VH-VL binders against q5vz03. Designs and how they scored, part 30

Target 1, 156 residues: q5vz03
Amino acid sequence: MVDILGERHLVTCKGATVEAEAALQNKVVALYFAAARCAPSRDFTPLLCDFYTALVAEARRPAPFEVVFVSADGSSQEMLDFMRELHGAWLALPFHDPYRHELRKRYNVTAIPKLVIVKQNGEVITNKGRKQIRERGLACFQDWVEAADIFQNFSV
Key: E = the ipSAE of ESMFold2; O = the ipSAE of OpenDDE; V2 = 0.75 times the mean of E and O plus 0.25 times the DockQ between their complexes.

## First folded at step 13 (VH-VL; framework fv_ixekizumab)

Design m2 (at its last look DockQ between E and O 0.91; V2 from the best seeds 0.88)
Fold by OpenDDE, look of step 13:
Structure m2 (fold): chain C 156 residues (1-156), chain A 120 residues (1-120), chain B 112 residues (1-112)
Amino acid sequence: as target 1 above (156 residues)
Amino acid sequence: QVQLVQSGAEVKKPGSSVKVSCKASGYDFSSYAIHWVRQAPGQGLEWMGEIIPIWGEADYNQRFKGRVTITADESTSTAYMELSSLRSEDTAVYYCARDSEEGDWAFDIWGQGTLVTVSS
Amino acid sequence: DIVMTQTPLSLSVTPGQPASISCRSSQSLLYSDGETYLHWYLQKPGQSPQLLIYEVSNRFSGVPDRFSGSGSGTDFTLKISRVEAEDVGVYYCMQSTHWPYTFGQGTKLEIK
């Protein structure tokens, strides 16, 4: 099965490079579209950070969840500052990777912040990741895992 | 108060171009797509295209065959729709609308509309 | 493009009586995420359209509870339990599941 991010390389907030294929293996993937200068993004990012941290802490290793930040920032530096200030320890597409624009189109992102939960192959589990996290917290992850058919009887 | 305020009515000759503006206020302009929808006299609604200001990319209804150009200026919180090679059939009220905060891919705030009349 | 067909195209209703408008799509509006992106708008005379219902059955903020939406797949319905004078206008369904977005022809509601 071909991954939506394929053989691309992702980056951490510290500038380390990670292979997407290896990093996303057997995980529910959350594509996070956001930007630092947008107030709604700044408001939601800390909530996502708490969600991510709690989920990773409670799950068996490796964690069955990963966030891939797809930046709408104006510069690589702005993106990096945003990641360092408010983001969790998740991954991001490099700022200069044109695939950011392709992903935006593929999932018809018309507002940010947007959290699209997908399978490894890019199939959408839900477009309402933000709403589900806000309303249900960690409880929504069980639904994502079941839909992804990765784990059975997963409990946070 | 969230609102969209559009530019005034236009009268144009066939073959010319028109550029309608849509100024947003009361929310983060850059975060939400602006859509353009037109309505010919006594007719229904037709979706033309959209732009996410922060991303700067626009998508179009291919029925307009490249005659539509949608842009956004974040510094002034204003979106623009330019329609070229105008025809009499382009006579309509043109609306801008915001992508909904509550529902996905719905329009929750609309401008007051701009009448564009194309006549020889 | 997805063709949206509304019925009826016009209706006259006595105040206090119910009204029902149907919207049919040329193909299923069920999206891959399990949601259905069918919305309803009202355009009152001399005004811009306004959002009534989003995603089949969710009332937009400020919309009276006498408005309700239902349906699935290709068949959708907007209902008004008790029509009031302020409900006069043209109602439109819109799909945003498929590209490009498309509207129904509109249904004109008048008061008897």
Scores: ipSAE 0.894, ipTM 0.944, lowest interface PAE 0.5, mean pLDDT 95
Fold by ESMFold2, look of step 13:
Structure m2 (fold): chain C 156 residues (1-156), chain A 120 residues (1-120), chain B 112 residues (1-112)
Amino acid sequence: as target 1 above (156 residues)
Amino acid sequence: QVQLVQSGAEVKKPGSSVKVSCKASGYDFSSYAIHWVRQAPGQGLEWMGEIIPIWGEADYNQRFKGRVTITADESTSTAYMELSSLRSEDTAVYYCARDSEEGDWAFDIWGQGTLVTVSS
Amino acid sequence: DIVMTQTPLSLSVTPGQPASISCRSSQSLLYSDGETYLHWYLQKPGQSPQLLIYEVSNRFSGVPDRFSGSGSGTDFTLKISRVEAEDVGVYYCMQSTHWPYTFGQGTKLEIK
C-alpha cells in the first residue's frame, strides 16, 4: 500500500524485513485484522491461507495480491506464534509498530477477523473480504482487481 | 445463548459520576465491539461510543466532550461506561450493544438498559 | 453529524394493513465500498431495541418476511406488508456510514 504504508517496513512469517513500498506496489492489498486467541480469527485464517495460496503460490501467473496482517495480539510472542501457524508468504506490520492501532481507527475495525480490501491510495474497495471469500471463493478477486486502479491484464 | 446483562438502576446527584457495567456471555467477547447508546425519557437514541476489547481501545462521540470513559475487562467479559460531571440532562436509560455478526456496524444484541436518574 | 429524519413520527394502523416508514439522511449513506450502512431497529414498549434490517434491505435472522427495507443514497423506506399486534413500538433508522453513528427520531407504530 504505497500511500498508507510506503515509509514503513513489514515482516514475513520467517522474520525477514521488507520495504512496504516495494512489496505492495501495483497490487491489490488486503489488510487482515486478527488475533491468535480469538476463535473467529482462528476459524477464518485457514480459509484466507487457501485463498492466498491459490492466487499467489500455485497460480500459473501469481495474482497481483498481497495480505498485510495487522495484529491485535497482546504480545509479540502471540503474534509470532500465530504467524508461524499461517501458511505462505504474506506480510505483517511489526508488533511494536504503533501504526497497527492507527489502521484500526482509520478503517473503523470494530470486530475481528476483518479483511479490508484497499486501493493503492488506501481507499476501501470492500470491507467484506471475509464474507466474499466464504461465499464466492476465488471469483471475488476479479471484482477487487477491477476496482483497484492498478496496471494489469489479470483475469480469474 | 448470547446476552448482555447490565448493572442496576442508579440515582445520582448533579456533579457526580456513574459507572454502568455490561457483562457479556455466550460469544467471544474480545472479538466484537461493545457500543453504548442512551435514551432520555420519551426521546430517541444517541450513540455515545464504543470499545473494541481485543484492541483495548475506545472511540467516543465528541458530543460528550471528555465526560465519558469506556473500558473493558477481558478476564470478566465485562464492559464499563463511566459518565462524569453529571447533569439533569443526563437522566436516561443507558444501553450496551454488541457489534453485529450479520452486516457491518449494526448492533444485533442489546443489554436490558440501565436507568440513571440525576436529581438534586 | 449526519441528521436522520423519519416520517411520519407516529402512525396508527389497523391489523392486517400495510405500513410504510421513511428515513432521510442529510448526506448520502453510500460508502466507498459500494455498500450503504443504513439499519432499522424496533423498540417494543418497555424493551431494548432489536435489529430488524441491516444494510438497507437485509432482514436480520428471525425477522418475519413481512418486514422489508429499500432505498439508496439519502432516501430509505421500511415497509410492513401486514401489521400484526406484536409490531407495535418505535422504529428507528440508524446510519453507520459516517462518524459518529446517528439515529432517526423514531416512528411510533400503534394498532387502531
Scores: ipSAE 0.832, ipTM 0.911, lowest interface PAE 0.6, mean pLDDT 91
ESMFold2 (binder alone), look of step 13: mean pLDDT 93; pTM 0.952

Design m3 (at its last look DockQ between E and O 0.86; V2 from the best seeds 0.87)
Fold by OpenDDE, look of step 13:
Structure m3 (fold): chain C 156 residues (1-156), chain A 120 residues (1-120), chain B 112 residues (1-112)
Amino acid sequence: as target 1 above (156 residues)
Amino acid sequence: QVQLVQSGAEVKKPGSSVKVSCKASGYDFSSYAIHWVRQAPGQGLEWMGEIIPIWGEADYNQRFKGRVTITADESTSTAYMELSSLRSEDTAVYYCARDSDEGDWAFDIWGQGTLVTVSS
Amino acid sequence: DIVMTQTPLSLSVTPGQPASISCRSSQSLLYSDGETYLHWYLQKPGQSPQLLIYEVSNRFSGVPDRFSGSGSGTDFTLKISRVEAEDVGVYYCMQSTQWPYTFGQGTKLEIK
């Protein structure tokens, strides 16, 4: 099975480089499309941050969940500032990685912020991650794990 | 109030180009795709293409064979649709429409339409 | 491209009576996420299209409950339980499961 991010490198808000294959192994992956200058993105990002933090805190180590930020920002600096200001401790595609555009097309992103929940191989679990988090909170994650065929029992 | 307001009617000669504008207000223009749909007189609806302003890259219906160019200006909250090499068959009302914010890929807000007439 | 076929193409209904419009797709509209992206629009005379139903069965904001949508796979139906004069216009189904988005031919609803 080929990972959607393959052998690419991801980055943290501190500028550290992480191997995507290793970081996403055996995890539900949330592709987060957003931009700093967009009000809806700024409104939702803190909610995602709380969701992420709570999920990591309650899960066995390592948590079977990771967010990969796919930026629609206008510059690398704008992206970095956004990550530092409002994002959780999750990963991102580098700003200059052209794969950002391919992912946007692949998952038919027509509005941001968008949270697409996928398996490691890129198969879509749900396009409505944002809505599900807003409506159900942590309760939606168990459904994602089951759909991803990852055995993990979470108490919400 | 969320709305899309389009430019006025156009009369064009065959072989020329037309550029229709769609000005958005009442929401964050950059965050939502603008779609273009046309309707020939007495006919149905045909999807032409779309653009997410913040991303700046458009997708097109290949049936138009590269004659369509869709752009967006975030500074003025305006989307544009340019159709080149006009033919009489391009006579239609052209609509812009906003993609919904719920991820359902439906069009929840429509412009009032722009009539483009192509005649010799 | 996915071909959308509506039936009938025209419908004349007595006020207060029900109406039903069918929409069939040339292939399944079930997306990989388990959702079906089939929508219904109404274009009243001299107006722009307006969203009625999204994702098969969800009424858009402000749409009366006399409108309902159903179906799955390739067969979909829009129903109006009690047709009113304000319901006159052309109804379109649209799929957005696959690029390019495609519409049905439209169904013209008139009052007898």
Scores: ipSAE 0.892, ipTM 0.945, lowest interface PAE 0.5, mean pLDDT 94
Fold by ESMFold2, look of step 13:
Structure m3 (fold): chain C 156 residues (1-156), chain A 120 residues (1-120), chain B 112 residues (1-112)
Amino acid sequence: as target 1 above (156 residues)
Amino acid sequence: QVQLVQSGAEVKKPGSSVKVSCKASGYDFSSYAIHWVRQAPGQGLEWMGEIIPIWGEADYNQRFKGRVTITADESTSTAYMELSSLRSEDTAVYYCARDSDEGDWAFDIWGQGTLVTVSS
Amino acid sequence: DIVMTQTPLSLSVTPGQPASISCRSSQSLLYSDGETYLHWYLQKPGQSPQLLIYEVSNRFSGVPDRFSGSGSGTDFTLKISRVEAEDVGVYYCMQSTQWPYTFGQGTKLEIK
């Protein structure tokens, strides 16, 4: 992740700060672009939460997977309320980090919600993470991890 | 039900500016980019730029060299394109179009077009 | 800028006969995710453009199955298996793999 998040910090919905490199190393990373006031974002977020929970938070062998929320919300409070209400136990860029806008441009995010699955070097595995979760559920993760440059110990 | 409705035709003199509106209805305006595409009489299509309303950010085709300003007003579900320092070659039909939900970076809903005529 | 070149520029077709339109890009439209962001639009006389095919070969909702798209890299084709009167208009390919998005110059389809 050094190529795209480097020395930045990330936050949890509880306000804790973590270093991006430590939190994301050797994982498939999903960049999640969304906003609380957008109905399509509110419709998809619970599905992503169920996906993440099954794969990571409540799994006996947690998959090497992490979500980084890139908020398009209008205020830090709106962002925090959204995370507390509908999000899973994943991470986010801080509301005040201007890098949120640079990531939108880098991945040419022109509609939300958007789930961009990336390799450790920031190259795109797929721009269609939302569609794949809707259509294939947990099975789509196997395709993502096979495309990623990470160590893996779980079945295909 | 989903539609983009544009403001009416304009006749302008060289050197002036024009501002075209694009009113969205039937979908979540803030979630999808609005693109602007123009078509000179009898000619093909030229992408001018886009705005993503939730981000408040516009991206521009360099060909227009800072003459275009694209904005959006979430409260009225309306996007605007303003073209300044008008020249006769700016005579065209100007379209707004929505970023497609079904695919990436395609345009699935188009406005009816606004004819802008620039003449002395 | 990626230049998009369509051939032919005009095409006269007897109703019920097939039609084929080619689109060539000045560089590969393959994106790093393995997808190709090449789309086709139809502008019927006096109307706004409408989306026909997205991402090379996917028919947009409501588009008849007589329309199909194919191709890869720099060469793409739109085919109409049996041309009907409602298919008259100008067909455009567009790439959105990189900024600025660019269109082909158009292919006018008419019935003879």
Scores: ipSAE 0.856, ipTM 0.921, lowest interface PAE 0.6, mean pLDDT 92
ESMFold2 (binder alone), look of step 13: mean pLDDT 93; pTM 0.952

Design m4 (at its last look DockQ between E and O 0.85; V2 from the best seeds 0.88)
Fold by OpenDDE, look of step 13:
Structure m4 (fold): chain C 156 residues (1-156), chain A 120 residues (1-120), chain B 112 residues (1-112)
Amino acid sequence: as target 1 above (156 residues)
Amino acid sequence: QVQLVQSGAEVKKPGSSVKVSCKASGYDFSSYAIHWVRQAPGQGLEWMGEIIPVWGEADYNQRFKGRVTITADESTSTAYMELSSLRSEDTAVYYCARDSEEGDWAFDIWGQGTLVTVSS
Amino acid sequence: DIVMTQTPLSLSVTPGQPASISCRSSQSLLYSDGETYLHWYLQKPGQSPQLLIYEVSNRFSGVPDRFSGSGSGTDFTLKISRVEAEDVGVYYCMQSTQWPYTFGQGTKLEIK
């Protein structure tokens, strides 16, 4: 099975480099498309942060969930500032990685913020991650795990 | 109030180009794609393409074979559709529409339309 | 491209009576996420299209409950339980499951 991010490198808000293959192994992956200058992105990002933090806290180590930020920001610095200000401790594609544009097209993103939940191979679990988090909170994650065929029991 | 207001009617000669504008207001323009749809007289609707202003990259219906260029100016909350190498068959009302906030990949707000007439 | 076929192309209805419009796609509109992206629009005379139903069966804000949508796979239906004079216009189905987005031919609804 081919990983949607393959052998690419991801980054943290502190500038550390992480191997995507290792970081995303056996996890449900949330592709987060957003931009700092967009009000809807700024409004949702803190909610995603709370969701992420709560999920990681309740899960067996390592948590079977990771967020990969796909930035629509205007510059690397703007992206970094956004991550530092409002994002959780999740990963991101580097700003200068052209794969950002390929991902946007692949998942037909036509509005941001967009949270696409996918399997490791890139198959879509749901395009409505934002809506599901808003409406159901942590309860939606069990559905994602089941759809990803990852055995994990979570108590919400 | 969310609305899209388009530029006025155009009369063009065959072989020329036309550029229609669509000014958005009442929402975060940068966050939602603007789609372009045209309607020939007495005919149905045809999707032309779309752009997410914050991303700045457009997608197109390949049936137009590269004649369409869609752009967006975030500073003025205005999207543009330029159609080149005009022919009589391009005579139509051109609409801009916003990608829906409620339903994914649906159009919830439409401009009033811009009539483009191509004639010798 | 996915071809959308509406039937009938024209419909004359007595006020207060129901109306039904069919939309068929050349291939399944079921997307990989399990959702079906089939939408309905109404274009009233001299106006721009307006969204009625999104994703098969969800009424858009402000749309009267006399409008309903149903269907799956390749067969979809828009129903109006009690047609009113303000419902006159051309109805379009649209799929957005696959690029490019495509519309049906339209169904013209008139009042008898």
Scores: ipSAE 0.909, ipTM 0.949, lowest interface PAE 0.4, mean pLDDT 95
Fold by ESMFold2, look of step 13:
Structure m4 (fold): chain C 156 residues (1-156), chain A 120 residues (1-120), chain B 112 residues (1-112)
Amino acid sequence: as target 1 above (156 residues)
Amino acid sequence: QVQLVQSGAEVKKPGSSVKVSCKASGYDFSSYAIHWVRQAPGQGLEWMGEIIPVWGEADYNQRFKGRVTITADESTSTAYMELSSLRSEDTAVYYCARDSEEGDWAFDIWGQGTLVTVSS
Amino acid sequence: DIVMTQTPLSLSVTPGQPASISCRSSQSLLYSDGETYLHWYLQKPGQSPQLLIYEVSNRFSGVPDRFSGSGSGTDFTLKISRVEAEDVGVYYCMQSTQWPYTFGQGTKLEIK
């Protein structure tokens, strides 16, 4: 993640700060572009929460998967309320980090909600993460892991 | 009923500006980009730029050399395109179009078009 | 800018006969995610454009299955297996793999 997030801090839904590189290294990363005031975002977020919870939070062996929320909300309070109400226990760029806008441009996000699955170097595995979760549920994660090839680099 | 409804035809003098509106209904306006595409009489289509209302950000085709300003008003579900320093070759039908729900970076809903005529 | 070149520029087709339209790009349209963002639109006489095919080969909802798209890299084709009177108009390909988005010059389809 050094290429796109490695120098910055991320926040939890409880307000704690973590170093992006430490939190994201050796994981499949999903960049989640959304906003609380947008009905499609509110409709999808619970589905993403269920997906994340099954893979990471309630799994006996947590998958190497992390979500970074990239908020298009209009205020810090709107962003926080959205995270507390509907999000899973994943991470976010801080509301005050202008890099939120740079990521929108980098991945040409023209509609939300958008779930962009990326490799460690920031290359896109798929722009269609939302569609894949809707259509295939947990099964889509295997494809993302294979494309990321993070385990082959460390395989015995 | 998803619709984009544009403002009416305009006749302008060279050197002036025009501002075309595009009012959305039947879907969540803030969630989808609005693109602007023009078509000169008897000619093909030319992409001018886009606005993503929830982000408040516009992206432009640099061929227009900074003459285009694209904005959006979430409270009225309306996007605007303003073209300045008009010339006769700017005579065209101007369309707004919504970023597609199916697929990425295609346009699934189009406005009816607004004819802008620039004549001396 | 990526230049999109369509051939032919005009077709006259007897109803019930097939039609084929070619679109070539000046650069590969393959995006880093492995997808190709090449789309087809139809502009019927006096109307706004309408989406037919997105991402090379996917028919947009409500588009008849006699329309199909194919291709890769720089070469793409729209096929109509049996032309109907309602298919008249101008067909455009568009790439959105990179800014600025660009259209082909159009192919006018007419009924003989």
Scores: ipSAE 0.868, ipTM 0.927, lowest interface PAE 0.5, mean pLDDT 92
ESMFold2 (binder alone), look of step 13: mean pLDDT 93; pTM 0.953

## First folded at step 14 (VH-VL; framework fv_ixekizumab)

Design n1 (at its last look DockQ between E and O 0.83; V2 from the best seeds 0.87)
Fold by ESMFold2, look of step 14:
Structure n1 (fold): chain C 156 residues (1-156), chain A 120 residues (1-120), chain B 112 residues (1-112)
Amino acid sequence: as target 1 above (156 residues)
Amino acid sequence: QVQLVQSGAEVKKPGSSVKVSCKASGYDFSSYAIHWVRQAPGQGLEWMGEIIPVWGEADYNQRFKGRVTITADESTSTAYMELSSLRSEDTAVYYCARDTEEGDWAFDIWGQGTLVTVSS
Amino acid sequence: DIVMTQTPLSLSVTPGQPASISCRSSQSLLYSDGETYLHWYLQKPGQSPQLLIYEVSNRFSGVPDRFSGSGSGTDFTLKISRVEAEDVGVYYCMQSTQWPYTFGQGTKLEIK
């Protein structure tokens, strides 16, 4: 993860800070670009929350999966309200971290909501994460984890 | 229902600037990039740049670096492209176009085009 | 910049006959995610371009089955199985695998 997030800190919806590498090591990582004021983002976020909950919270052994929200919101309050209202228990780049803009450019995100699935080295597994979840549900995670080349012992 | 409607044709002198508007309707304007593409008379298409309105920041084709400014106004669902230091070679039809809803880096909705004529 | 080269630049086709347009890129259009961002547009006379095919072979909504796309790497083809009068116009390929996005020079299709 150090290639794309470096030694950055991430935040939870409760305001806790975690170190990105420790939180994301040996996991399939989804970069989630979205904004509260955008209806398509609000429509998709609950589906992503259900997906995340099933893989992480409801499995006997949590899947090696994490979401990092990259907010396009207009203020830190809008971002936090969005996370508290609709998001799952995943992570986000801090609102004031300008790296949010660098990630949009790096992955050329031209529409939101966008879910970019990446390897540990930041290479893209798929830019179609939203489409795959919508069309295939939990089954798409099998493909992601195979491409990620991470140590596995999980039940989906 | 989904539409991009552009401002009318303009005639400009060399060295001046032009600002073309692109009014969106029928979809969530803030969520999807607006691209600008131009077409000189009898010629092909050239990508100029893009903006995702929710971010308010644009990405540019370096060929136009320093001369093009792309902006968006979420409150009016309108994108703008301003080209400065006009030359006769800038005579073209200027199109705005929307990226697909999945962000596939393809343009699924196009404006009607705006002819900008730069006469010496 | 990735240069996109189309052949032929012009063709005349008898109605009901097939047509084929080639697009070649100066470098591979395969992106790191395993996808290829090569698209086809049609600009009918006096109109704005319209999307026909995205990501090599996917027909955009409402595009007739007689249009198909294929190819990989640097070589791509748009085929029209039976040309109709409504297909007249200029066809462009475009790559969006990297900035700047670039178009081919266009292929004008006319009915003979």
Scores: ipSAE 0.867, ipTM 0.928, lowest interface PAE 0.5, mean pLDDT 92
Fold by OpenDDE, look of step 14:
Structure n1 (fold): chain C 156 residues (1-156), chain A 120 residues (1-120), chain B 112 residues (1-112)
Amino acid sequence: as target 1 above (156 residues)
Amino acid sequence: QVQLVQSGAEVKKPGSSVKVSCKASGYDFSSYAIHWVRQAPGQGLEWMGEIIPVWGEADYNQRFKGRVTITADESTSTAYMELSSLRSEDTAVYYCARDTEEGDWAFDIWGQGTLVTVSS
Amino acid sequence: DIVMTQTPLSLSVTPGQPASISCRSSQSLLYSDGETYLHWYLQKPGQSPQLLIYEVSNRFSGVPDRFSGSGSGTDFTLKISRVEAEDVGVYYCMQSTQWPYTFGQGTKLEIK
């Protein structure tokens, strides 16, 4: 099984580099497509942050969930500012990584913000992560975990 | 009120190009893809392509073999569709449509359509 | 490309009577996320298309409950329980499960 992000490097809002393979191992992965200048993105990002924080607090360490921000921002600085201002402590694909565009195409993203929940192998669990979080809160995560078929003793 | 307003009818010669505009209002233009769909007289609908304005990259129906160029100007909330090397069979009403906010991959708002007539 | 086939291509219905339109896809429209991205549009005479049903069975905002959608896999149906004069137009199914998006030929609904 090949991970979606393979041998890619991810970044934190502090600029730290993280190996995707290690960071995403045995986790449900949420690909988050968003941009700072878009009002809907700015509105949803705090909700996602709360969701993420709650999961991390409730889960055995490490949490079986990670968000990978795929930016549609206009610049690296804009992306960074967005992450610092509203994002949770999750990871991001570097702005200059051309894989951002491949991911957008791969998952047929036609609107942002978009939260695509995927298995490690890239298979889609749901394209409606945003809707599910808004409607069901943490309750939707159990379904994601089950669908991901990962080995975790996690219950919400 | 969410709406898409398209440019007026066009009459073109074969071999020329046409550029149709679609001005959006009432929502965050940058966030949602604009799709282009055409309809030949008395015929059905054909999807041409789409663009997410904030992303700036368009996807195309390969059946048009590179004759279609879709762009977006966020500063004016306007999307454009340019069709080159026009042929008589390109005579159609061209629609822009917005991708839904919640149910992606469906079109909830449509422009009024732009008739493009290609004739010698 | 996924080919969408509608039947019938035209139908004439007496007001108050039901109508049924079929849409068949050349391959399954079930996506990996468990959703089926089959939608229905209505194009009234002289107007732009308008969304009726999205994802097989969900009525779009403002759509009367006399409209309903059903189906799975490759076979889908749009039903109108009681046809009204305002329902006249051409109905299209559309799939967006796979690029490129494709439409059915359209079904013209007329009133007797």
Scores: ipSAE 0.904, ipTM 0.948, lowest interface PAE 0.4, mean pLDDT 95
ESMFold2 (binder alone), look of step 14: mean pLDDT 93; pTM 0.953

